VHH binders against Type II restriction enzyme MthTI (mthTIR). Designs and how they scored, part 5

Target 1, 281 residues: Type II restriction enzyme MthTI (mthTIR), of Methanothermobacter thermautotrophicus (Methanobacterium thermoformicicum) (p29565)
Amino acid sequence: MSNLLQAIMNIKSIQERNLGSYKGVQDSKNRMNQMGVTLEVFLKDAFCNTFDIENKDLVYSEYFSYLGNQNNPPDMILKGGDAVEVKKITGIKTSIQLNSSYPKSKLFVSDSRITEACKNCEDWEVKDIIYAIGTIPNRVLKLMFFVYGDCYAASPSIYQRIVEEVKGGLHSTGLEFSETNELGRINRVDPLGITDLRVRGMWIIKHPIKVFKNIIPPESIKNNNFNLIALMKAEKYKQFPKKDRKRIEAEDNIEVTDVKIKDPDNPAKLLDSVLVRYDEI

## First folded at step 4 (VHH)

Design w04 (from c3 with Y99F Y103H; framework vhh_brivekimig_d4)
Fold by ESMFold2-Fast, scan of step 4:
Structure w04 (fold): chain B 281 residues (1-281), chain A 119 residues (1-119)
Amino acid sequence: as target 1 above (281 residues)
Amino acid sequence: EVQLVESGGGVVQPGGSLRLSCAASGFTFSSYEMSWVRQAPGKGPEWVSSISGSGGYTLYADSVKGRFTISRDNSKNTLYLQMNSLRPEDTALYYCARFTWEHKTFDYSSQGTLVTVSS
């Protein structure tokens, strides 16, 4: 079985090989760029430890119960483990575009956006979800941030209340309204009847670096060649196999620290959490 | 295998109080929003209250605001409904239910416990 702690160790390994093996090579930046792979493939390789193999499909099938895409979320589900959503951005602190999907604290099997294949990939009710946010300015991976949804997103009722209020407002206009999975569509708004207005929810969430600046000093990021940061609840960290926790805690140049974060549902309440950092100078 | 078992129903005079409990098993309780739903004799089901998985967010029907309090103890996998200032119109069969907000559906519900408010 694979998990986030194993993926972090594998990323560290490949990054350190870049530093050692590519000293004096003019255009070498990181393994992802050198391999010409996408962020999604890089992350699959991180979970499977398959950076150096040509035929990956067999190994992927051993570690993932589901592999999806933007139209068939989530991007991946680890067998017996977490769901992962991959987000690629080019600016270090650029807000995350979630498009028509509000932020998810957990992935539920009842979610209307997931396919029957995803619902049936294993016997499950709810999955912890990791937002894997890669910052890739000028095609170089500079920041890899893993944040569990329950540290970052509020409960569904918060977002759905907003959706219901907006839909109610649209309904009260008395215009030609068509039912939709979005906020609304108003047909034939111009005198010639040739213009429709599509009202789409475009959800945007602040980058975790801006959200968690009190536990991740901004100056600690700016001077490094590569930063890896992972944030999870203390309860989640304790659920990882003891061997993986012991391994990462003993690893050189990886810091594992206890921190407190605000509860996304109630900022007056603090949640015990664990911050994992790996930085290349 | 999902089970929701409620307790605490009974007969109470108008103005009285009752506390309902719902013991959950067979799923990760702290990951789900939970709700209380009631059905009065001869009427359809009415949603009463909901609480987020963390307990940080609560919702109430207008008919019970200020009188009922929903809470949960995730360490005990138990949901509670504290009912104060009970009225004859609160007479109903009360259910606890696992709530999916995206679909506005109750995946699983308890058998129901009767609350009778009469003189």
Scores: ipSAE 0.000, ipTM 0.271, lowest interface PAE 15.8, mean pLDDT 82

Design w06 (from c3 with E102D Y108S; framework vhh_brivekimig_d4)
Fold by ESMFold2-Fast, scan of step 4:
Structure w06 (fold): chain B 281 residues (1-281), chain A 119 residues (1-119)
Amino acid sequence: as target 1 above (281 residues)
Amino acid sequence: EVQLVESGGGVVQPGGSLRLSCAASGFTFSSYEMSWVRQAPGKGPEWVSSISGSGGYTLYADSVKGRFTISRDNSKNTLYLQMNSLRPEDTALYYCARYTWDYKTFDSSSQGTLVTVSS
């Protein structure tokens, strides 16, 4: 059984080992780049501690109840644990494309966008979701940001309201409106009746570095070889096994800090949270 | 097994007040947005109000906005609806439910609690 604190420890270990092998060579220090793997594979290896294993798929099946992809979200579900959505971006200033999937504070089994395989991968109703955002300028992983959805995304009803307002606007055109799994479709808009307009929702969310700049100084990210940041509610942190919390708190070069963040549903309220940092200068 | 038990309904005169309660069990209450839905005699279900898992966000139907207040106590797994300035049109069977993506539907139902506003 694995969790985010174990993954953080495993990432630290592989990064520190990599530095010993490639002193003075910036491009070769990062283990993901060194191995030539995708961000998704790097993260699966982090949760499973399988960076040096050749037959990884067998070990993955021991740790994950579900492995998905962009078309079949989420990218991963840990057995008895969290869901993980992986996002790869090229720069810290780049907003994150969520495409047709609204920002999720939690993953619910009733979600119409997940497959039956995902719904039935184990007996579950709701899972905490981690956005695992890798910032990879010039093909080098510089920032690995893990943020729990409930620190970052608003409640579903907020996004649903926007969808309903847009659908209402489309219906109000007086044209041939048809309902779709997205926002809608307007048929036969041209005089020959040969053009349809399909309206799709493409959700975009700001990079968490920009969202949490008040608790993560921007200068602390600059010029480091690698930064790892994880953000979670204090309540979530307390739910991790005591052994894993003690291990990470005792670890050299890992900072565990109590912080306050704005409630995504109400910015006038503050939420008690925990920030975990591993920085490789 | 998901269980939702409503209480607090009754007969009141127009302009009166009632507070409904919903006791939840069988799921992680704080993780779910919760809703109140009502069904008047001979009519379909009407969504009344929703509240986020943390209680930080609330939403109300235009027909009840300014008169009803939704709240929750996650330590007691209980959802509340404070109803003020009640009108005959508020007469209905009131249900609590877990919020679904389509706010006009919900993925679990309960027995409901009857509210009658009459002189």
Scores: ipSAE 0.014, ipTM 0.534, lowest interface PAE 7.6, mean pLDDT 84

